# VHH binders against Uncharacterized protein MJ1408: the designs that were tried, part 7

Target 1, 350 residues: Uncharacterized protein MJ1408, of Methanocaldococcus jannaschii (q58803)
Amino acid sequence: MSREANPFKKMPTILMPDELMAKALRRGEKVANEMRQKELPWLLKARFVEEHKVRTIASVVADNLQKVIDKTPPVRKLPKFYQEMVEVLVGIDDFKKSMGAFKWASELVRKLGNEYARKIRKARTPQQAGKLRKEFVGRVKSILEQIHPEMAFVAVAREKLKDLPTFKDLPTVVIAGYPNVGKSTLLKKLTGADVEINSYPFTTKGINVGYIGEIQMVDTPGLLDRPLYERNDIELQAILALNYLANLILFIIDASEFCGYTIEEQINLLKEIKDLFKAPIVVAINKIDLVDEERVKEIEEKLKEVGIEEILKISADKDIGLDELKERLKKIAIKEFLKDKDAENKELEC

## First folded at step 1 (VHH)

Design d08 (framework vhh_6qgx_2)
Fold by ESMFold2-Fast, scan of step 1:
Structure d08 (fold): chain B 350 residues (1-350), chain A 125 residues (1-125)
Amino acid sequence: as target 1 above (350 residues)
Amino acid sequence: QVQLVESGGGLVQAGGSLRLSCAASGFTFSSYGMAWFRRAPGKEREFVAAISWSGDSTFYTDSVKGRFTISRDHAKNTVSLQMNSLRPEDTAVYYCAASDQLWEPFTSAQAYEYWGQGTRVTVSA
């Protein structure tokens, strides 16, 4: 995967019915003016003008609708993370139904254009040719108004989906913990400060993506940094979509409590994340330089009581324990990534 | 059988408000753009406001922009003109008009196929 991996970035701006119809009619009139300059008998010229006006209007409308379909990726072929994001932000069934409406309208407009062009070629008077063109235009307007709700829906969907983050298909570590526990400092120390800032739903801070060689590190400010039971349903579902990305969760505890949260509060957030995420969890006890060894042992014992076995003691600020942390994260993330790939390949073979 | 029937005209003091309504029947309302034109005593018809067939686009003459609002209701087959901060120079007969064309010149009376009989608006100083 590359930075082109956001599949929705190529979706075009969606024209509403009146904008699309106005564009089609302006193009039709331009073509009609070109045809009026040809040296033809009056009736043949009148029929030729109206026929090409109809063909142009049909092409502009049908091609515009088809372009939306062609530039929108089929949901079923997307990575599971993006499928889940479509479900959460938009609704897959409504999205598919709306794409179907665009396809139906595009094909119907094209068919009607051909039918009316043939009728116009057989018109006995210029007035009859003009009446047939007006009839065609009325039918196209009716079709566009019929799919107006689906057009509006796709426009909103495009805005929600086009700025989703681009993730590489690599072993991925998602970083969690309360604000000010040292996540940003740790990420910079581990990745050398080459961090990509990406937008994400329900956080104004976005997400930060960095790399330790071929390991993808994802910091999630505003997402996994406060109690999950306090979130509304749609926000929680967007956060839980990270389950399709995370091979490992790195949870950071501030041993000093200078972050403003007690050890008990920090462990309660850890319990919620452990309950809701399938990935294994590694806990890094940070800021050990600011506390006694006895306090660190107390925190370690409390973590073991809640089922945490992968515990590392670090100081991001003082560069203590960071090499051991890197090696542990690499080993677990790679193992889980390969396991998840094997499971995915088995499902695709069915 | 095509009919456009205006209502809501009357006498109002300068600075006041008035809402004009136009009820449409006998054609596929949702496929037509709608407009309001007015004619002051001794003058030609002039464009006031227009709304596209979908309702997404609205157009106003400079003298009424910010004071008048055009809207439509597809369920009721009506188009309305909300007139605020009325001036004596707004005194005219107001006409509702319908067109199945979406290209210019929508400001030209000739672009409109169907017309109402008009409703009189008088704004006193």
Scores: ipSAE 0.000, ipTM 0.258, lowest interface PAE 17.2, mean pLDDT 85

Design d09 (framework vhh_6qgx_2)
Fold by ESMFold2-Fast, scan of step 1:
Structure d09 (fold): chain B 350 residues (1-350), chain A 128 residues (1-128)
Amino acid sequence: as target 1 above (350 residues)
Amino acid sequence: QVQLVESGGGLVQAGGSLRLSCAASGGTFSSYAMAWFRRAPGKEREFVAAITGSGGSTFYTDSVKGRFTISRDHAKNTVSLQMNSLRPEDTAVYYCARDETIYTGSSEYYMPEDFDYWGQGTRVTVSA
């Protein structure tokens, strides 16, 4: 598997300017105390103390800033789903600009550390060496305050991005339909286990991820379970990011209407999803055990009128039609996944 | 000269419990952040749990929340990790770490590079 963890999980804690400066000064003083205990002539010892203090402060600050850069994935190299989530939650341009600020500050602090260490090595008095170290510390404080807004921005970005779900690079079926149509029961029966619950933007229910062998099944409570055109722009953008994962959409219809939504309402949501998502749609007419064959035929006819060709009749509760559904989902999802990979490879060759 | 010494590791069956302890010695100490990290065979060091200087703020990685409890004894300069409902995937060498900085962070995550002092590690093996 090419993706086994959220790419942002390795982002380190972002220290604010005062916290990072305090850490660097403390480390510098510790090293200075070690240098003071060495058997050296007085002036040479004074210079070594201040030189090593400067080098240590520069290293702690520069290394901490560089660590943020090294452990933050480059946006352009992310899977398209995660690129879209950075845009929706944070803003790609501001995120890139902030990484640039960290890089600039890290390099400048390291350069200044080298410059001031060389000047201290040539100092003729302990007082001159100490003055140069104080000047260096003042410049580092100024640099950190200059990038304070970017440091705060990345801290907030890390908090938002770290909790995104981990999706594997596998054939993926996204499950849609109104609440109480039987999605949870169906997912448990198809996967043979309880699902993993992951957080997702704009839903308090999260998303549920399960597997049928090498097929990834994603249930989206709060996202694809009510009219999409009633959503605000940012929320809709987060929902549409699922287009980058979905190889197949499984839409569940409750034939009994016990879910509280009419067949007409359910088909209208299906039309919205069909219009907004590029993946093919399979429709499962659920709860057929609670309705007459004539009612099921009426629903089938209406689905065919709106362009749905892949229709299956099931009862998740009574284990009717589940094996046929499982095999159809596997076949279509694998086919579409391989087709999508072929298309991506052709784009990269150009 | 500051040393951290872990104890309490061993072999345990899945579903069992172990209590790890870390004793700090050498030098003059105030309240600092203390943490546990682990390294499974062939893997990198990962964060397990942390406790800040006042003992009021505790942080855990998601895979151990509700199963592990970190605690601190300021008088003895010790930090303990109570590990309950152990799983085979908890098998690792467990390391105690101390940060010299008194950090009251809003972040729940500490990185290995943030810690000044490390113990030698104690081995925990959880059999199926």
Scores: ipSAE 0.000, ipTM 0.125, lowest interface PAE 19.2, mean pLDDT 81

Design d10 (framework vhh_6qgx_2)
Fold by ESMFold2-Fast, scan of step 1:
Structure d10 (fold): chain B 350 residues (1-350), chain A 126 residues (1-126)
Amino acid sequence: as target 1 above (350 residues)
Amino acid sequence: QVQLVESGGGLVQAGGSLRLSCAASGFTFSDYGMAWFRRAPGKEREFVAAISSSGGSTFYTDSVKGRFTISRDHAKNTVSLQMNSLRPEDTAVYYCAAGVDFGSGSYYDLREYDYWGQGTRVTVSA
């Protein structure tokens, strides 16, 4: 079992300049108090106290900034879905520039810590050693204020990215269709009880992730369950990022119209999704147990008129046609996944 | 360059004791808080114990409090975990971790730790 998580889940909380400085000063004072307990001549003690305070402050600040870098995944090494989400929600270039600012500040603080520690070793009085430590602290505060905008930017970026869903690198079926067409019942019947609810941008309902063996099933309430024509650009781009995940779209139609949407409305949503997504589409006509065979045939003909070739007739509630659906989804999703893997591997070799 | 090397794991009977040790190199040991985490079969990594950079503050998960003692030696760059009154539930791979000195509100957060050892196995027989 793969233990891959959302790549951004390990990003630490970003401390602002005053918070980070307060933490560093507190730790420095704690170390200084321990050093003051050593039995040493007064000048050597004062010098060691100030030197260790400077070294501690430098390490706390530099290591905290370096931790942000180390626990933030390099964007270019991410799966395409996550790269697109960084671009849409944050902006890749600004994110990279901000990481550069953290690296610059971390290295400069470490360098200054070493420089001031050496100066303190040569101090002739306790007062001189204390003055050098105060000068060092002032320089660190100045550096942190210089990168304050980048720290704030990364803090906002972290909040936007940390709750993105965790997707496994598996053949993936994205489920679409209006509310109450039977998506939840179907997902449970196909995958069993192990459905995980994950956060996604621009939906308060989240997304549901389940598995049919090694096939990843993603239900997208609030995203692909209503018309897309009135969405703002950023929201639409976040939804379209699912193109990098989906190997197959499963669109559910409620033949009975008990969901509250007409067949015409349901087919219009299907046409929108078909135009915007590159993955092949399988349509499952659900609730066939509630309608005449003639009605099902009418819906099937309408689907063929809009270019749908993969049509299955099911009843999720009555367990009709589910084994055939499951087998068809597996075959198409695996085929498309392997095709996409070959394309990705060739791109990486260039 | 940074390395954390655990030792002291092994097989012990319930009620017995073990002492784990972690040797640190490649970083300024005195600037880092140190911790032990464990991973039981079929479970995720969980916090066990932590010690502040100075050694003045220690933190324990409820299930080991009073039984385990964490300590550090700045001269030897080591952190130790003395495990007494061991239970079968303590069976796990134990990991040494190092992170920039942390407050009482963050020692349990996996993300506070920058460096990790490879782990040492502890098996407690019933």
Scores: ipSAE 0.000, ipTM 0.119, lowest interface PAE 19.2, mean pLDDT 83

Design d11 (framework vhh_6qgx_2)
Fold by ESMFold2-Fast, scan of step 1:
Structure d11 (fold): chain B 350 residues (1-350), chain A 126 residues (1-126)
Amino acid sequence: as target 1 above (350 residues)
Amino acid sequence: QVQLVESGGGLVQAGGSLRLSCAASGRTFSSYDMAWFRRAPGKEREFVAAISWTGGSTFYTDSVKGRFTISRDHAKNTVSLQMNSLRPEDTAVYYCAAELNPYDTSKIYEHEYDYWGQGTRVTVSA
């Protein structure tokens, strides 16, 4: 089954050492106050109170850390796109190591809780029971401070990863081209009114996700709509992560140039994308209703010179050529998707 | 980075015992799950045994259960594999491997381990 949500969406808020310790101590004190109401001999009551305080503190701390682990998907089981985003935004090795620190601390706190609870049961005085509880609390504080850098790292990682777009495991077409060439109008007409706006790193415009049946359509304003040489290395890596998602790139050219970019500028962006992306490219020459046939032919000729084989002539505004485009996109995207799935399955059999 | 140094390999008669040791260096804030893999002549590398960073969980391949024991010495930062009732089929190069505290419980996949030793040869004669 296709996934409905970003794999990191359910990661809980990461409490820092002081916050987690304060929460655990408050829960422990609440349990202690309940136990103090019991009618028990003095030593048994003191022992019972301190034992339950220790057990409660251990559970709150260990369960909180374990919840982070349980709600974070293993990176190796993620689609390649999400694996690459973890690498680009936070670093896989540091992320794995930090998650390991949470597991280590959770297990150690649980172990110490059991050890100190047993010692408290054997305490000969209320003062001894209290001292053992204080020693346990000190050890838990030390453990949390030891993993403080990893807790801070995971908190930052969570903020970077929780708002990544949700992509389904479906044949995917990534849409590219300058602003105002007609991408948004085309996407709406091909997919209908159910286009979802998602956030993406290094763009304030977000990305738009829509569907043509079982074909996923991704519009990338702010990402593939200006020269890629203008990006820093990390931004470029985030954009190139789309290589793991894209089965096909649909590049849109505005034949009229009313978008504010010349045909030469538009073809230069196309060449950059062609060089950096592995997926095949289909070019749609849009706004053919606004230009004569000779102009369209000139553009087609220039596209063939730069190695473009799949060229379609459309008008998104006038509903010209959209059915042919839809069928061509479906055919190529499905073919590439199945090819990629076959390659993945062969690797897993080794 | 972690460096793994293996020792204890050699020649032993069937039914005999051998103890392999692996010393890990370059410790950081995170602990490591440790494993032993082996490669027999003409075969692929296979999982043998693993131990969690706490020493509280151990994992074995079916063919060595009850004969091999993996253990950890936290003070020396070493992992040992005690091999008893050795069989000719146990003849292989044995590799020590370390994984940075994985949050997944799977231990049998070679590609999950980050650091590897050079290997130590074990020959069991009939």
Scores: ipSAE 0.000, ipTM 0.232, lowest interface PAE 14.7, mean pLDDT 83

Design d12 (framework vhh_6qgx_2)
Fold by ESMFold2-Fast, scan of step 1:
Structure d12 (fold): chain B 350 residues (1-350), chain A 126 residues (1-126)
Amino acid sequence: as target 1 above (350 residues)
Amino acid sequence: QVQLVESGGGLVQAGGSLRLSCAASGFTFSSYAMAWFRRAPGKEREFVAAISSSGDSTFYTDSVKGRFTISRDHAKNTVSLQMNSLRPEDTAVYYCAADYTEEGLFQSLSGEYDYWGQGTRVTVSA
């Protein structure tokens, strides 16, 4: 992806029309004070003052609007995950329309600034120069009020998008399973001390990102840890955006049921995730140290009946089976990442 | 609605003093720059003095610097022009003017103002 950074992180604060106009008028007055210091005949001094006010006001307004455009990434060139997040949180068509309004206003203000500065240079009286400046300011105020709804929209969009997590362009494993099945312990033991907590839409718990060498591990508390039918449409769409990141899903089952969920309930969540995600699934049967071998075999047979082919038996707490799990995850995630990368590159060639 | 009412004009002898006052109503006085202009017989209207919306900045035409003082009172919605050491050349009709100054933008040098008073006559005898 672009360079390991949330593409929206550099979007600037969006000023509302009155705030932007006030900033432009203050800057214009400061520049005008410099022009007033010149030893010039009154008419020439009046023209220079008004010309520089207009040029400065035009530049402050146009540059501010253009800065928003320049620091906002074009949606179609974004990694697919970020494109989907713009659609879910903001709406791509409205976002593009708003960027178009900023571009239109920036160009029109710059054009008007040049036109009025030229007219002011040809003014025959101080009164005419001042009238032209006032006319210009009135037109700029009108333009900013015309795009006020789009400015407000982009301000809200910026707040929703600027704190999205930063994902590296690496093979990615997304971790799923009910609460208390051992996901946090397992993630810590596989990745060590390098786990980063990031914000994510529709979860107050955020997401946890860690690494096994060049493999990105993503734990999603509040997202893939309870039945998906309990979610509204927007929340479900945000969860499904993870399809554009996940090369592999690691589903954790608690064999002991001490998590508070039966094996049947756990397998039902697994079925939902399997139906909604395109990535292959590896199942780790955790807490095998707390149950007998016959119980583990029963769970394994039930998983095979549901169509699960990759099953590992572990104890995160007792460090059983973790090396085999780590190696299996690396092999499958890398293989799937390379397939997805090849498909992505072919799509972008059009 | 908007009204500027000048007072304080009259006949005065050379070397004398007059204080002109302008009472403003119908707008948010503290948001407007205020100015005095004058028109002598047979001449165009010329700038005399201006004060910013905050009152922190004042400007004067060279011929009145050191003799005239512009001031404003936000509590009374008035702008005043204290005219000292008057000369026959100061004989004119004096006009109060107001210009909207969003964020204190000062407009005195342009001569283009939003609102104007009716004027008050000042005559300085020989």
Scores: ipSAE 0.000, ipTM 0.149, lowest interface PAE 17.0, mean pLDDT 83

Design e01 (framework vhh_8emy_2)
Fold by ESMFold2-Fast, scan of step 1:
Structure e01 (fold): chain B 350 residues (1-350), chain A 124 residues (1-124)
Amino acid sequence: as target 1 above (350 residues)
Amino acid sequence: QVQLQESGGGLVQPGSSLRLSCAASGFTFSSYAMHWVRQAPGKGPEWVSSISGSGGSTNYATSVKGRFSISRDNPSKTLYLQMNSLRPEDSAVYYCAKDLYSGSYEDFTPLDYRGQGTQVTVSS
């Protein structure tokens, strides 16, 4: 269903003016050759050939431009996450201007096609009919050249937007934490199914999506797994777009430090994420089977000092505490999802 | 040469009404759809309302539907926004905006020119 797919996935390949014109002229010539095979008086045949050529060229150009419009979702009707991605990656105002250019050109080409087809029907000579067709072709070429910058812009926008991940409108938990803290093992254990790997801007590792019933679990390797102050502005904006998806952040701490990061380093990343995201945070202290109870208590106390209220103690490898974590995530994610939808509806209604 | 000048903003109490005006010049006013857009401090621009060149079609953001009314007077080249039952969240700079293409009106319609804006503050 379209509302469960990346809204830009159906955008067609954008032909440049010369390519589109060449395609239209080839199609027009094919139709013209078919008309030339008919047994008709020479003037009537000349009119029919040129009229059909003009109508075919107009429809190929106008339909191609209109198809881009029809297959592209209106930005203002997109979920906020996708609106933000359009802004970050391409710019909403320029995207709207460019789509408007496609609509203007499509309508104008269609109008001119009808106008010139009518004039060709009234032509008194084959030469006049041919002149009118050449005039029409010149005007179409001029129109396409006028919107050339907008066509190029949409082609680039399509490449940036078509491969964005598909997110469902469900309670969503975004998973954060350093590499090797056990995120992938935990995600597999919690979802009990194959994790879908999707591309995402500014990460070569992609984004992993899984489900716990009607709860969407999103792991973001390369995005929320290292200090955010190291990012450039565009990368940071793309990461912050996840605020429009996240109803809950699940932060994973490796109590054993076998991941290669100290508890202090892990808590510092947690503080950065807490400051930048609006969603509440649940912390799962993982690998408790590898450390003493006193060490776990020490980590728990440090987390409380930085304002963390929801702390769970788990071992993904040994299946300890996973049922409790699963139920806690469901309860909080659903509550926040409904609260966020109510707040969004009030903003739209008020 | 295209100029749009907004006026009518001010400080009002919740539940009050304001009428904004936009004086247009430098283009064939009746040939273009016109829009109202607002922007609050620290927020991105929000589309509020649109009206076709003839005035025969209007559209509103869900947040203002039933409270705001857009209209135009083509002979005087003026766009209006009647704002009723104002709320604190309506506080913003309101901009009049011209459509880029004549004869078009829809979700893909780009904005060509935006005026300097008029400040609306809804506070006790």
Scores: ipSAE 0.000, ipTM 0.274, lowest interface PAE 11.9, mean pLDDT 84

Design e02 (framework vhh_8emy_2)
Fold by ESMFold2-Fast, scan of step 1:
Structure e02 (fold): chain B 350 residues (1-350), chain A 123 residues (1-123)
Amino acid sequence: as target 1 above (350 residues)
Amino acid sequence: QVQLQESGGGLVQPGSSLRLSCAASGFTFDDYAMHWVRQAPGKGPEWVSSISWNSGSINYATSVKGRFSISRDNPSKTLYLQMNSLRPEDSAVYYCAKDIGEQWLEPYYFDYRGQGTQVTVSS
């Protein structure tokens, strides 16, 4: 469980062609200056200076490009949620092709470095050695300019992916419902601690992540708190990526309607979420302390009419029904998580 | 054992349409991007089109963009290429290919190609 950070957090800053070349040339010149200070025969000195400059430039460029590859997780091995986020925000095929350009350039620069180092060792004059080094540098510059669009693409991809939330591979409950129905208060009371606020695409409010032991609780303000039919396609895809995390949806209804939304409006949002998510839904009728028992029963019957069988009656503010809710969430989330793991393992078997 | 079986090729006149199919087996089709690659006699392989695992990302070679359409049916484990406004230059053996997954390689380095299906556009 110790490897649960966002898989893209370790992606390095992407240097543009001019920056990378300048870095490589500075390192090469440092090595060249060290060699110039040694007492060597004139031709051997010229060869060693230019050879080491070429080898250093090749290594700096190739290693920098390879480091981007090595620090970028292979998309195929990612949890489905992160695979979907790469697809939605960046495009997997374009991302892989761009990383392929880094691999191509890294290998070609390494190969050219070896070829030019060999040619420099056979140089008969200092001028010939210098000309070969200049020719090598020109070819490296050309290679980096050829992959400039891909370098820019990966830089943008890194910015989009680096700030994705860190989700653990645990039974996960996603919390939904209109604003001010009590989601944040409930999450804090169920987890017993302040929640971690993480950034998420297409919401300025972020998401809140908390834990009930080994159960991951995710509150999604700005995502599952208004009608989904009003979202553009890319926003909806980012929201639907939560399907790959959610083992259970906890939908919160405000029985008092003090949140500003009618019971009918709240149930209509519930219906939309139920249609779009594969996970089972538990409904918590909140703020029961502010309404009559008959009103609560009326809401419960309406929920049952729309196919909801798991209904809990709570007051987050008054600590009513929270232990029962906590126990029910744990049982269902664990059960669904294990079912999903069994299905995943069967798909990966040869 | 990974297997890919292409079909739907044939001899057609310029301006005609063909729909190619690729039946995949032996791997989790839904987990991989899929590609169409073609090879004309005496020429190297040319990448034609790619589609991500969920159909969210689709790319085409400039030579076929606007004329060809790639699609997939994950439940039936089948990849398709709808080819419209065919030209003599489109004559080639067409191969479907499974993405290699973990390697950051050029688009023409693909895994698990089938036998291919011959497309001949004759004027």
Scores: ipSAE 0.000, ipTM 0.165, lowest interface PAE 17.3, mean pLDDT 83

Design e03 (framework vhh_8emy_2)
Fold by ESMFold2-Fast, scan of step 1:
Structure e03 (fold): chain B 350 residues (1-350), chain A 124 residues (1-124)
Amino acid sequence: as target 1 above (350 residues)
Amino acid sequence: QVQLQESGGGLVQPGSSLRLSCAASGFTFSDYYMHWVRQAPGKGPEWVSSISSSGSTINYATSVKGRFSISRDNPSKTLYLQMNSLRPEDSAVYYCARDEGYSYGEIPYYMDVRGQGTQVTVSS
């Protein structure tokens, strides 16, 4: 299911085997020292100390490993966007198997802790109790060393996943177009505020997220602002993940060409994006204040020729056509969002 | 349907080497973790080694670490176990197994498919 925050934000720091073992031994020693202060017969005191030391070590290790599992969302329950990002950045199968190692080790350590605690309770000498505790510690060290590669894998996965952007389960408009066509200015004007900059894979510029009431606006500099044939396969996968967010694509054309790209180049990028995305496209012809009416009509005719039905004429700088654009975006995005939700719910029927 | 077929077992002297193979069919081999598991008469199954779908993550039981080497060839859909410095306690039926992974607190989906096994006997 959809979540308001990045689902991986709550993943804890992953301790390596030596760090986790040191933490568990230190906590065990603290508990042992507290138990040594109790007035008990010599043998009972020795058993009591070692039993509680084993139980504490087992709990610290098992709980730490289980906490990683509990704070990591199950991949199958993630929104499809985040499932794709796990696949692109780390690999879903390897991620699931590594998390499985944490579960296996957590359960085995807890089981061994219970077994050794029972044996220590029956020890005939303080030396026997101490030997059993040492055996337990050795077995736990072996278990953690066995899963060392999986612990390292999850640590790397956490670093890659923790800084993914936060998307809300709202009607979402993804903004596309060449650099300098006016995307940032338009987004600020439509949302009434500066946008939040979020990290995103394969772009140094990140992505910008803003809101028009309950409509989520996503600007994708470095992703949907140059030809797709210039992308490698893994980068293209990251771009395609946006299909799971987009209820509507807003493509911005600079009518003046002051952005440095011809109308033909801009329309070619639009055609690539139209072929790649399932969402409907609205085109905003920007900077109409800088060109003749005939030029705008020429661009509009070319857009209709390539199958664009929703065309608006705006000037972000001069505040022309922005209210009409805002209303069209809201109507289409909400309609598509509800259709997608209805389709999802019907797939779960029977 | 899904099938796994082990081969390469036999009778050898202590200190010898053997190479086990597992041929997979009926599924996309390159999508799954694979395991080697062994079982000696009168004992429960003992996990020996695992390898991730890509081959980048490899694990060994402490009893075999440094002596055994797991590998896979995804194009030929084959899993391997190279066993060196064999000991009498390594005597067992060796199985390869496909693993479907954990469900985050559900019963682990380890070894959902196993082959018929291949017998390894180490004795003087």
Scores: ipSAE 0.000, ipTM 0.156, lowest interface PAE 11.0, mean pLDDT 83

